# Ledger of designs, part 16: VHH binders against Uncharacterized protein P37

Target 1, 216 residues: Uncharacterized protein P37, of Formosa agariphila (t2kn95)
Amino acid sequence: CDLEPQEKFRFDPEVDPQFTFGSMTTWEWLQTNPNDEFGFMIEAIKQTGLQDMYNSKTETYTFFLMKDPNWTNNGPGFFSREFNLKNTADRDPKEVFEDPAVDLDIVRNYLLYLTLPIYVDQGPDHLKTLDLPYTFETLSEDVNNQIMTIARDWNYVMQINDSPDLPTGNLGKINVPVGYHNYIFSNGNSVAHIFGLNNNGKMARRYKFGEPKMDF
Key: E = the ipSAE of ESMFold2; O = the ipSAE of OpenDDE; V2 = 0.75 times the mean of E and O plus 0.25 times the DockQ between their complexes.

## First folded at step 5 (VHH)

Design n02 (framework vhh_lunsekimig_d3)
Fold by ESMFold2-Fast, scan of step 5:
Structure n02 (fold): chain B 216 residues (1-216), chain A 122 residues (1-122)
Amino acid sequence: as target 1 above (216 residues)
Amino acid sequence: EVQLVESGGGVVQPGGSLRLSCAASGFTFSSYALYWYRQAAGIERELIARISYGGSTNYVDSVKGRFTISRDNSENTMYLQMNSLRAEDTGLYYCARSHYGKPFYRSGMDYWGQGTLVTVSS
């Protein structure tokens, strides 16, 4: 049946590896700064006072993490414009966030929006049907922007806010694919997913809900 | 480990004032919204006041204009200044912390203080 939650005749992909880090927290892992990719994310967390959230060993979270290009002029564009980040190429993240043009309250609430108070991995437990968006409550403190939609697409990529049910306002315009899934931290209490860079076709193509999936 | 410790309760006559303090330790105080709840005998705890990490405040209608919540991030302490106290304000007062972004209801709180007794009697 076309309305089945799973595709009957689709070949199973290889299961995406689940990266497990034992008791290590998301914050501790970010401090290893693998490949120097998270300088802006680390500084944003410090500047907004959210270290305890990312460093929790006991609370359950799903984190969406942003690599340096997501924060700079080479990101999806919206983050750099929304945060008022100017002239970020080759600059120290601390210098950028100390610019008085940057509103740290906006940065803080975006980090809260990119955090769910439940465990959602890139699997069928919460994301049962491919290409169907599911709605989740976030930690956002903006009463107009508390929800996020997540879908697993035909390429087994999480698509964020790829839904006609997008939240109202600026947070609802975050619509980027996830590049890496299922980084499991804090003894399995938290999971992190890493945003891909949606920059001039360098990322996997994002599909709007209801738009035909065409790779021809 | 996270601790919240209340002080400042006591006995006052109607129309009197008290200031409650909530001393916090074991977490980054400035990063959390903090709450005052009260509980009368035989009644569930109710939220009376909230202060955000940015200093925004919310009050239930019954205390608005009489109570003032404040915080001192340098001392890791939250306060509740209670003026024009009424017999209905009698109860145990608890400070509490919630997870980031959670609603103001009781089940959203992850840590509680021990409570401090406020008695308003003539």
Scores: ipSAE 0.000, ipTM 0.120, lowest interface PAE 18.2, mean pLDDT 73

Design n07 (from a1 with Y108W T109I; framework vhh_lunsekimig_d3)
Fold by ESMFold2-Fast, scan of step 5:
Structure n07 (fold): chain B 216 residues (1-216), chain A 124 residues (1-124)
Amino acid sequence: as target 1 above (216 residues)
Amino acid sequence: EVQLVESGGGVVQPGGSLRLSCAASGFTFSRYALYWYRQAAGIERELIASITRGGSTNYVDSVKGRFTISRDNSENTMYLQMNSLRAEDTGLYYCAAPYKVTYGSGTWILFDYWGQGTLVTVSS
């Protein structure tokens, strides 16, 4: 008896191509990215001591990468929501992470939440059934923020945390739009996906990271 | 707590019609793909119809053109309209929803919620 639904996976490599970088690591790619839009992500990794994780050629990871506006936008950006620290877009990234308002333990666990210890892409081996949310344990050490759901929809968009069954304190809903999936690094041992921007560059969140549900 | 409750089964003559309903509670219905399975007498349970979050449908070949799956997100209910019924359609019909997929011990594990089933008998 087969208890599982039949797989239904729509994947079109011309619409949503895979990007391969051979032996290049996610860390090496972040530093060579021609758009220079990961300054705060790079500095966060350095400040939290996670460079070796992003630079691994042998361990398997899925990384979710934040562009500068995901960190710096007033209101929905990381610094504004977690630390009530505004107007960070024009500041040097190192100066922002060394600001007394910034708790590097929260930054570290945020990056760990955005990292899975397994390989997950839109290929047929992982997100197999359209519109089905798959639950993954992240590397986060925060008991309120350990799981992430990922679903692939019919329009080739990855929907992150689009599930009512998530516990309190989770990141909230965000997506990875077409063209930002499947950056494959470290000889295929790691893959990175790049977060989208919603509402004129703003990141959507339901809960402040690390805060209990009833803390207003 | 997640519950799926099927209804609408019964006895019908060949060529007749039935509409099955699956009422869901305990989860956000509109977020999930949903499935109808059939357990025919003497054979294993099989997936016969599915509907995605976006409304795209799929059917096993033996029911294409005769069965129609649909959903009503405002009522948290999924339907299976069964037309031109044949003796071979006799069986227990189950609705199913994915509950959780997780990675354990090196393998992916799919957890589904199932209804109790509703019996359809196509007989003269």
Scores: ipSAE 0.000, ipTM 0.136, lowest interface PAE 16.1, mean pLDDT 75

Design n08 (from a1 with N58Y S105K T109V; framework vhh_lunsekimig_d3)
Fold by ESMFold2-Fast, scan of step 5:
Order: sequence, then structure tokens, then C-alpha cells
Structure n08 (fold): chain B 216 residues (1-216), chain A 124 residues (1-124)
Amino acid sequence: as target 1 above (216 residues)
Amino acid sequence: EVQLVESGGGVVQPGGSLRLSCAASGFTFSRYALYWYRQAAGIERELIASITRGGSTYYVDSVKGRFTISRDNSENTMYLQMNSLRAEDTGLYYCAAPYKVTYGKGTYVLFDYWGQGTLVTVSS
């Protein structure tokens, strides 16, 4: 039997501890993360001029953070789906974002889509487990892609845009489970949720992030 | 129009008791979970107690055994009975109620409604 990292147990908003970081901002945390899993997220924020948003101590935000495979995986990753740009995992993030195939306006708007101007954690006062999907307006400036739906399954995992009855303005299905714990920053003014964790604490082998909506 | 109005706050000695009330109007009270939050000066607002539509309750550890949340659906009122009060219980107490609306077929939006707060001061 393989020696695997200890798996996360199911999130329970009444029992499981929250990760609180005092006055530390989401931006400061991304840069100090010991696992070095956010290289492309950090570079995307820099390249699009959104550092002040992630570094805010006073404004209220909910951030959805993409780990490197969410950007770089061939097929389901952001670069391959949005720009048909493959084999980015081993490239320097700065070089990838400076590639002529990459449109930084699309990158910027995608980060805005992954940001809510309100505080939405996995607590019982914000999201009820096994309820119908909740609909939120994002900071997206693209009128065609402003709405996000969030549901919590019976394992307390957030599912983004995984509803057949999505309102106008979503980016299509994002079938990537969000992690179990709330990452609370900026004296409690911001919370972050991290893509790439499934119910067993493992990153999905393949993601469907931003999958196009299919009509028949 | 949805409204929540808290009352029952005041100044008490350590070991004393208070009952807070949250009167609701403008929505079907019996269909929603209800929440009490507390905010101390310079500290973020925290959930201290909740009660579901079915009557299940939650309490933060610091108030378990001392506080009791209850609801009266006929009066559209939620209560927080606070016993054995301590200086650390001092703060502004808010009630909150989620109100669900439908935005498109099969999709729901949750709006949390807040009251104005009622001040509880525990001092000797």
C-alpha cells in the first residue's frame, strides 16, 4: 500500500477549523505558500494589474484561486482551452503570459470572474449543504460572463457552475472541486477557496475548468 | 419588505441573564434558518448560534451550555436566552435570516437580511 499524504476529512462548517491568517492578505499568502503551487496565478495577477485587489486589507472579496495545473494541464487547463496553447507546465510563467497567443484582457476578465464582491464562505450562514445552487454576480466586466453558481454537495465540497439551469452570463461548467477549508485573510474581510482539491485532498488528474456550454 | 429588529440588550453584572429577541417581517419566517451574530469593538462579526427550520441548533463553544436559541413561528420571533454572562460576552448582537429567491428556472439566490443590532454590556 502506497504511503500517501494524509487525506483531508469531509468539511463540516460547525466542526472543522477555519484557516485564519489575521491581517495577512490573499496576495501576501500566495507569495509565501511553501508548496509553490501558485506560480501562474501570481504571474497572472501581476500581468493584469490586479495585485491591489488581492492585496486589499479593507475591501470585501471572495477569491477562487487556481493552482498551477488549473492553468497548465493540456486539454482541461486554462491556456489550452482559451488559447489552444499547450505544453505550458514546464515554461516560466512570465514567458507564457508574454506568449503572442495569450490575450491578457481575457486573463484579466477571468480573474475578475473568479472574484465576488461579497464574503461567501462554506459556513452555515452563507451556503446550505445539499441546497439548490446559489447564484452570484462576479466582478467580471464581460456582460456575457458575469454569473457564477455555487452548490455544496453532501461531502461539503463546493461545485462551481455544475447546474443545468445556469442563468445567462456564466463561463460554462467548471467541474473542479473547491477545497474544504475557508482561508480567511485581511482581518476577515476576504476569504479564498482553492481549486484542485477533491473530496480526498488530491488534485484532480484532469479538470474541466471553463468547459464550453454545449447545446443540442 | 423584509425587516429584522433586535431588542433586549442592556447592561448586566457578570453572572446575570438577558433574553434577546429578533422580530421578523416581510417573509415566511417558519421556512428559514435563523442566526445570531456577535461583534465586539475592533473584532470581526462572528456566528454564535443558529436554529434551523426543523429546530436543530448550533452554538459556538464559548457559549455552549450558557446560551439557548429558540424560535416562535407564530410570532415571527427568534430568541437568545443568555445565562451566566461574562465580560467577554460584551458586544453588539445581530440577528440574520437567509431569504431565498429564484433567479431563472431552478436557480436560487440567497440574500442574508440583517437587523440593526442590540448592545449587550457585561460589567461589574
Scores: ipSAE 0.000, ipTM 0.103, lowest interface PAE 17.1, mean pLDDT 72

## First folded at step 6 (VHH; framework vhh_lunsekimig_d3)

Design f2 (from l04 with Y32F L110F; at its last look DockQ between E and O 0.01; V2 from the best seeds 0.00; counts 0 for: pae O 11.6 > 2, placed apart)
Fold by ESMFold2, look of step 6:
Structure f2 (fold): chain B 216 residues (1-216), chain A 124 residues (1-124)
Amino acid sequence: as target 1 above (216 residues)
Amino acid sequence: EVQLVESGGGVVQPGGSLRLSCAASGFTFSRFALYWYRQAAGIERELIASITRGGSTNYVDSVKGRFTISRDNSENTMYLQMNSLRAEDTGLYYCAAPYKVTYGSGTYTFKDYWGQGTLVTVSS
């Protein structure tokens, strides 16, 4: 079980540099709010009580981190998609998460959906077959959003789909690229990847959280 | 660092009992199916019991009714209660926590975590 799934080829296993932060946790790094881009991510973690997960020095995780436009985009980002709550970009994050339209159990499951219980980086030992998706089980308990697909494209960029079983059609962009790979925290126990803001931070196709099981 | 540490092995007479433990750290224990394997001298490692995330169990015929696998997610520990032990049960007992992914039409182990084993010897 050394090379399962089967390798297609190897080209350059370290296409993005690794950014290591020693013993710093993902939560500690987020709280520095680099480039003032993580205000909604920070508040989401606070409002849902998930600080201990992002702050673990010993547990193994892969985190996908959202910048503010991934939360606030109207067409759509998280708030518009999940709660039909628009025009959030200029509001204080605490005010938005306290809006009666926001269901914090859904926010919590969304953060868990963006978290894998295993270390996955962009390197020679992971995701070896390019442009084909690998399906991971996330920490989400939402009945329609328990899995995430990850593929590396021919530029070695991670492409994240919401669900492999979404119907084809006139849906928007079905992949969201990672903009920044391999942020290594907690002495190598955790790795974070940060979504890009291409197309103003639109998010991948996915089932809406909190809905009954989809009939397809 | 991910650790799986077995304990509870030892020397026991036929018909005796042992309780093996597998203490886990460094990963989200509740999100993994858990497995016990046995390796007798001169043969390959064999799966003997498994427990899903939801607590459903499965056993190989040679241990059914004698062995009981269980898990305690609050303590990050899996157990194997071994009763009515026989000489054929002698071997190294390993716990494992594979993480499986789907690729194409198949299911693959993306990473499998293993303990180093605990020795069980059944002899008079």
Scores: ipSAE 0.314, ipTM 0.714, lowest interface PAE 3.7, mean pLDDT 81
Fold by OpenDDE, look of step 6:
Structure f2 (fold): chain B 216 residues (1-216), chain A 124 residues (1-124)
Amino acid sequence: as target 1 above (216 residues)
Amino acid sequence: EVQLVESGGGVVQPGGSLRLSCAASGFTFSRFALYWYRQAAGIERELIASITRGGSTNYVDSVKGRFTISRDNSENTMYLQMNSLRAEDTGLYYCAAPYKVTYGSGTYTFKDYWGQGTLVTVSS
């Protein structure tokens, strides 16, 4: 629910970065995976050959990092949504990605969708007001999913694609809690936001990746 | 001022053990993940172990089962217990702490703080 006038509500990030990784890349950090929270994302990156992107020290990226439940949970999880795969949480990530039902091109596009070629932290530089979505270009090669909107709502929860202005075919909206942190990598070249599904987490989709806007 | 001081390095025979220490000061130790790096001659510095704020640890494959990273937040000290040392473990070992530097303007940058390193030599 947008409040007007929005200009009255200047963004106060109140962010305290708890985790900084000055010389470490996102890829390097992911591999540490101390709590085994990113096993599926790691495998996804490997299977799609996008390691260099996540391992970049020179490029500026914003990464949305998806914990394992974002991949495996029935219903809202990636595998269930895209490939109708169930009970993937109990399977080896490599095994799942090698499943014939899994289209790696879709997975690749998903990862690219989860990547912005600019630095967008939870701060006033790009998100100037609360509860207002700002539009960004993704690295997705799917024409239906090349833009993303990001807002930080009045509860300081990051809201993705919560905008009526998104074109038809957009992936949809992601409502997940995001902590009051930024994961900063490569001496400030890249930032990551960590997503995990909870009881309130939901992704609304209009089209799957790779689907055309119009069928002839 | 942020300071990291490594110690505990030395010469040891293959199969031997060493315990490295990293004494930290000048920042809130408990708020940051910490890392051990090493650099062998002619090789780029490599990450070998990490420990999160909560104490979760991770290791590169080459040291798994042999090295143990730990931290004592009350003493602002991180440790690296190295067992079953090999010749290939020879190198300069660094502890690292990434830290946020906030300027008066409210802007900030991130910097990795390093110690001077401690030399570990494994030779017969």
Scores: ipSAE 0.000, ipTM 0.243, lowest interface PAE 11.6, mean pLDDT 79
ESMFold2 (binder alone), look of step 6: mean pLDDT 78; pTM 0.757

Design f3 (from f2 with G104K S105G G106E; at its last look DockQ between E and O 0.05; V2 from the best seeds 0.00; counts 0 for: pae O 8.8 > 2, placed apart)
Fold by OpenDDE, look of step 6:
Structure f3 (fold): chain B 216 residues (1-216), chain A 124 residues (1-124)
Amino acid sequence: as target 1 above (216 residues)
Amino acid sequence: EVQLVESGGGVVQPGGSLRLSCAASGFTFSRFALYWYRQAAGIERELIASITRGGSTNYVDSVKGRFTISRDNSENTMYLQMNSLRAEDTGLYYCAAPYKVTYKGETYTFKDYWGQGTLVTVSS
């Protein structure tokens, strides 16, 4: 399989930013979301002490933002996958994160995994060819999850870690439609992509973030 | 400003070895993954190797087992050890790192900032 960009599959149209919040940080935006769709992510950030990262005005980040269903949905949801917690959608986010079954180090690593230290928008600059994975560095402190591959198809389905060339130990792929993309924050220093519901569910459900080996 | 300076290229016979270096400046070296690209005559530039912050490496199939990418964060230098060189390895080799560009009035940071390249010629 050829992983290099090919002219015949290159994106022709530029993808403009979907939304621009020049005077607002990602953290600020998360808190002001009128639909309250990020209650679990907000609490996760607080519990792990990562507010400064999401509130940065000077650093360059790409954030993958996970709505509440990505955390609480049985099967593909974070809590069910990592901690075998069910029915978390009916619980208070703070109460869930304080559950003895929840390991905050794993939660922290998950948030770091969902963060790139570079600016990656949904366009041809980084994702030049359709259906091909491109490799990026994450902020994960887990040596097995420090890289992420991203592929984009014609329907804006994002394929995460869908590459056979990834080092052993990387988490399985996540197939999810992009709900919203190219949310620009901090005067262009950061971009966020908002994931929809994970349709293909199982990012190696049997494995957890922060494990030394993914095959165990 | 990001600066990348490749060195170590030259003429070598098939089966020979070369070690390329990339001296980097203008960004937090230890924070970013780094890449080696090469470009043969008449062919598009291709990614051949990458190394993460933590030192995890990845290679294209054509160079696996022959090339080794490494980094020294204390020296802000990346290396490419090339063994068992073949004629098809001939080309201009580039190291790549993040760079900033202004687009639609905004400044973005992308990967794949290129140095001047260093020429590798494998011929008998």
Scores: ipSAE 0.013, ipTM 0.226, lowest interface PAE 8.8, mean pLDDT 80
Fold by ESMFold2, look of step 6:
Structure f3 (fold): chain B 216 residues (1-216), chain A 124 residues (1-124)
Amino acid sequence: as target 1 above (216 residues)
Amino acid sequence: EVQLVESGGGVVQPGGSLRLSCAASGFTFSRFALYWYRQAAGIERELIASITRGGSTNYVDSVKGRFTISRDNSENTMYLQMNSLRAEDTGLYYCAAPYKVTYKGETYTFKDYWGQGTLVTVSS
């Protein structure tokens, strides 16, 4: 028999917002570009050929979505951290992804790293214990960067990769704030969570995506 | 919606063979370990065979050498080839895809997908 985790803290779950979009897929929703915040996410998906995954009406996924500043911020953003490519915020996303500094295999594996093959939402029946980090294997194909830990903190914020006992990939500690989680698509087959803009953590790095481990 | 649908059950003589199928949909099949369980009347459901996502298999002693579990990731289907069937193999056969997570060396079932079962009857 396996063990069931115990509840560490009990909150009223009615305060955890959810947003439902009927039969609309995550890809269809993203392409509406809500609030003009997802231009880089849209282009990343196009450049890597992952549209069918985000557009599935039948497969179960959890997606973590990045707004434009998660991509473009100098210092904490994806391009600056993964490729040392700065000053991307006002550039056309297509031109940025075509920059010679950008390795699209790394971008693809990063999007796969942000995708779980299981439905995980922020609710009373998932992540049952507060502050207990659960370890998930993502869809990343990079053997050095496959693991994501997820915990729900006492304020019902979803904490990503905040576990000192487990390896983190190139994505450091980050959160999904209240109001950014539980975007439900494809008639409940998929759920998306949106990373916070001002809650980027410093990435704990051993290796970037695609780099071999070094032994001494 | 996640679905696991068993088929291939039926009535068979002792010493006969059956091939069970478990057709899966609604999840990334290749990322799950898969299991066959059996439930005889009045008995708790028991695990009889498993296959990892990489294809490694395990069997309970009572079926070793007689049953073979396999998977076809391109068809999202798991199989159980059952040979040399005995009366004691009679029961309802379930496929399952439990998603397990770990914390501090302990295993927890995060989500547990089950089929509805297919009946196997071994009788004269």
Scores: ipSAE 0.263, ipTM 0.695, lowest interface PAE 4.8, mean pLDDT 81
ESMFold2 (binder alone), look of step 6: mean pLDDT 80; pTM 0.765

Design f4 (from f3 with V101I Y108I; at its last look DockQ between E and O 0.01; V2 from the best seeds 0.00; counts 0 for: pae O 16.3 > 2, placed apart)
Fold by ESMFold2, look of step 6:
Structure f4 (fold): chain B 216 residues (1-216), chain A 124 residues (1-124)
Amino acid sequence: as target 1 above (216 residues)
Amino acid sequence: EVQLVESGGGVVQPGGSLRLSCAASGFTFSRFALYWYRQAAGIERELIASITRGGSTNYVDSVKGRFTISRDNSENTMYLQMNSLRAEDTGLYYCAAPYKITYKGETITFKDYWGQGTLVTVSS
């Protein structure tokens, strides 16, 4: 059932801030490289040919965006976990994605995993029940990594993949902190949420993207 | 922003054929299962055909063998080929693209996109 939040006598939940950017697309915003923190995200989108998706003015998407440490941290970062490629933080993003260790089909499908074909934000019309997950199918084509769960906790943090119901091989737990969600683009057609940095090591999975399931 | 637009309705003789189209925009069409519903005068809207993302089809018994649902993801369009039409097929035909999710272990509709309907009249 789709349940409404309950009003209580002793408190009201706070509505999370929204950040609206008019007709600007997510791709246009990313290219301003706010705080110099999206160089790897920008290059990932270029190298995989997904610019038109992030630049849509008319299609409905929810995007999850990664900052540079989500890509580059040794051990927990994407390059380390997916390709055993370390010490990428100070390298030119273009050179990193051109490294022979990097499989761009995996990068592309990871970006598709971080994209929902529907609008989901932290507002009164979505994710209304606290601490209970909603399960979504992403745009991923990897049979082991198609599902994302989203829950809203008492502190209004989006909890991504914090659910026991996730399929074997699904991407692990990560969060979207307060102030990192509800970036509204393309006149309200798309919304973006930015992954927190403090859960990078939680990207562990049973299988990497693109790997077949093991025999039972 | 999200739109489903039916077309191809009209007046047809019993035993005739008609092809309905449902043109979609504003969402990732290939990621949705798609449905045709029918509403005859005085009754509630009924599901008559469905097609999954992968093209698997299902039909209510009253239209099996007469109606064929299909989809063209490159054109963002779903079709309903209706053959051997009968008077009881008269009604408003709606396309729908519900997005289903899991909540508390149950499958529910999170978003429910509908067209405005196209009228099919089967008269002698």
Scores: ipSAE 0.281, ipTM 0.696, lowest interface PAE 4.6, mean pLDDT 82
Fold by OpenDDE, look of step 6:
Structure f4 (fold): chain B 216 residues (1-216), chain A 124 residues (1-124)
Amino acid sequence: as target 1 above (216 residues)
Amino acid sequence: EVQLVESGGGVVQPGGSLRLSCAASGFTFSRFALYWYRQAAGIERELIASITRGGSTNYVDSVKGRFTISRDNSENTMYLQMNSLRAEDTGLYYCAAPYKITYKGETITFKDYWGQGTLVTVSS
C-alpha cells in the first residue's frame, strides 16, 4: 500500500469570491466605503498620482488596502514610522500628506509595495499549500522592498510576510493577517485584501468568512 | 560645527521674486534632507518647504506653485526660489538640516540646526 504522503489528501477548500464588484474598480469602491475607513488611503493615491492604477478596469492587480489606523496609529502607523508624525488621526488626510515632512516618493513606493501585478486571492490556485509562504514580486521600485510573501495558514487565513527568508530591511516584515475575504473588482481583473491595525495599534483581528469583519 | 548661513533676503514689491540661498558646512550635506522655515512677526516658525536627499520636494499649500526648493550637493547649498511674492510671505526665513522632525498636532518641532535667518519683506 503506497501510502501517498498525507499532504496530497489535504482538503483545501476553494475560497469562493465573497464580495464581487463586477462593474466597480478598487478606486471606486474605496470612495464609496460608508464607514470612511480609507480616507488616508484615498488621499495617498491622489497625492502620489496612482489613481489610474487603482482605477484600472483592464489590468490585473492584487491590492492590499490600508485602513486609516494603518496610516495614523502612533508607533506602527505609517506616518509615525516613516515621518515621526504624531496625532495624525485627528488631522485631515490632505493636510497630512501635504506636510513638508512627508516624502511622497516614500508614500508612492509604499503603495506600490502593496500592489502585485498578478491576481492573488485567498484560494488554492495561487496559495496551494497551507502554512507555506509563497513569494511575490511587488510593484515597488525599492530594491529592498520588492518581495512579499503570502501564505494561507492552517485556519485558511491569509498571512503576509510571515517568512524568515525575507530581507531584514523588507517593508512590513512583521506578519500581518488579512481578513478572510476576496474583494473582486472589475469583473475579476483585480482583487483586494484589507490590512488593519486596531485602534490600539495592535494587529487587527482575523475573521473567517461569515464572522464579523475585521475591525478595530 | 554645523553651520547654516542664509542669504538673499531683502525688500521686494508684491508680485516680485527673490532667491534665497543656504550655505551649509560642518556636515555631509548630501546625506540630509533640508528644510526652509519662515517666521512672521508674532507667529510661530513654520515649515514651508522640504527637499529630500534624492531631490523629492514638498511644500505647504500657501507657497505651492510659487516657491521652489532645490539643492546643489556639489556646492553644499540649498536654494529657495520665491516667485509671485505676497505681503503674507514677509518674515524671517531659516534653512534647516534635519536631525529629527516631530509633530504634535499642528506643532512642528525641528532640532536646532538652522542659521540666523534672512529677512524677506514684501511691501508696496
Scores: ipSAE 0.000, ipTM 0.207, lowest interface PAE 16.3, mean pLDDT 80
ESMFold2 (binder alone), look of step 6: mean pLDDT 79; pTM 0.764

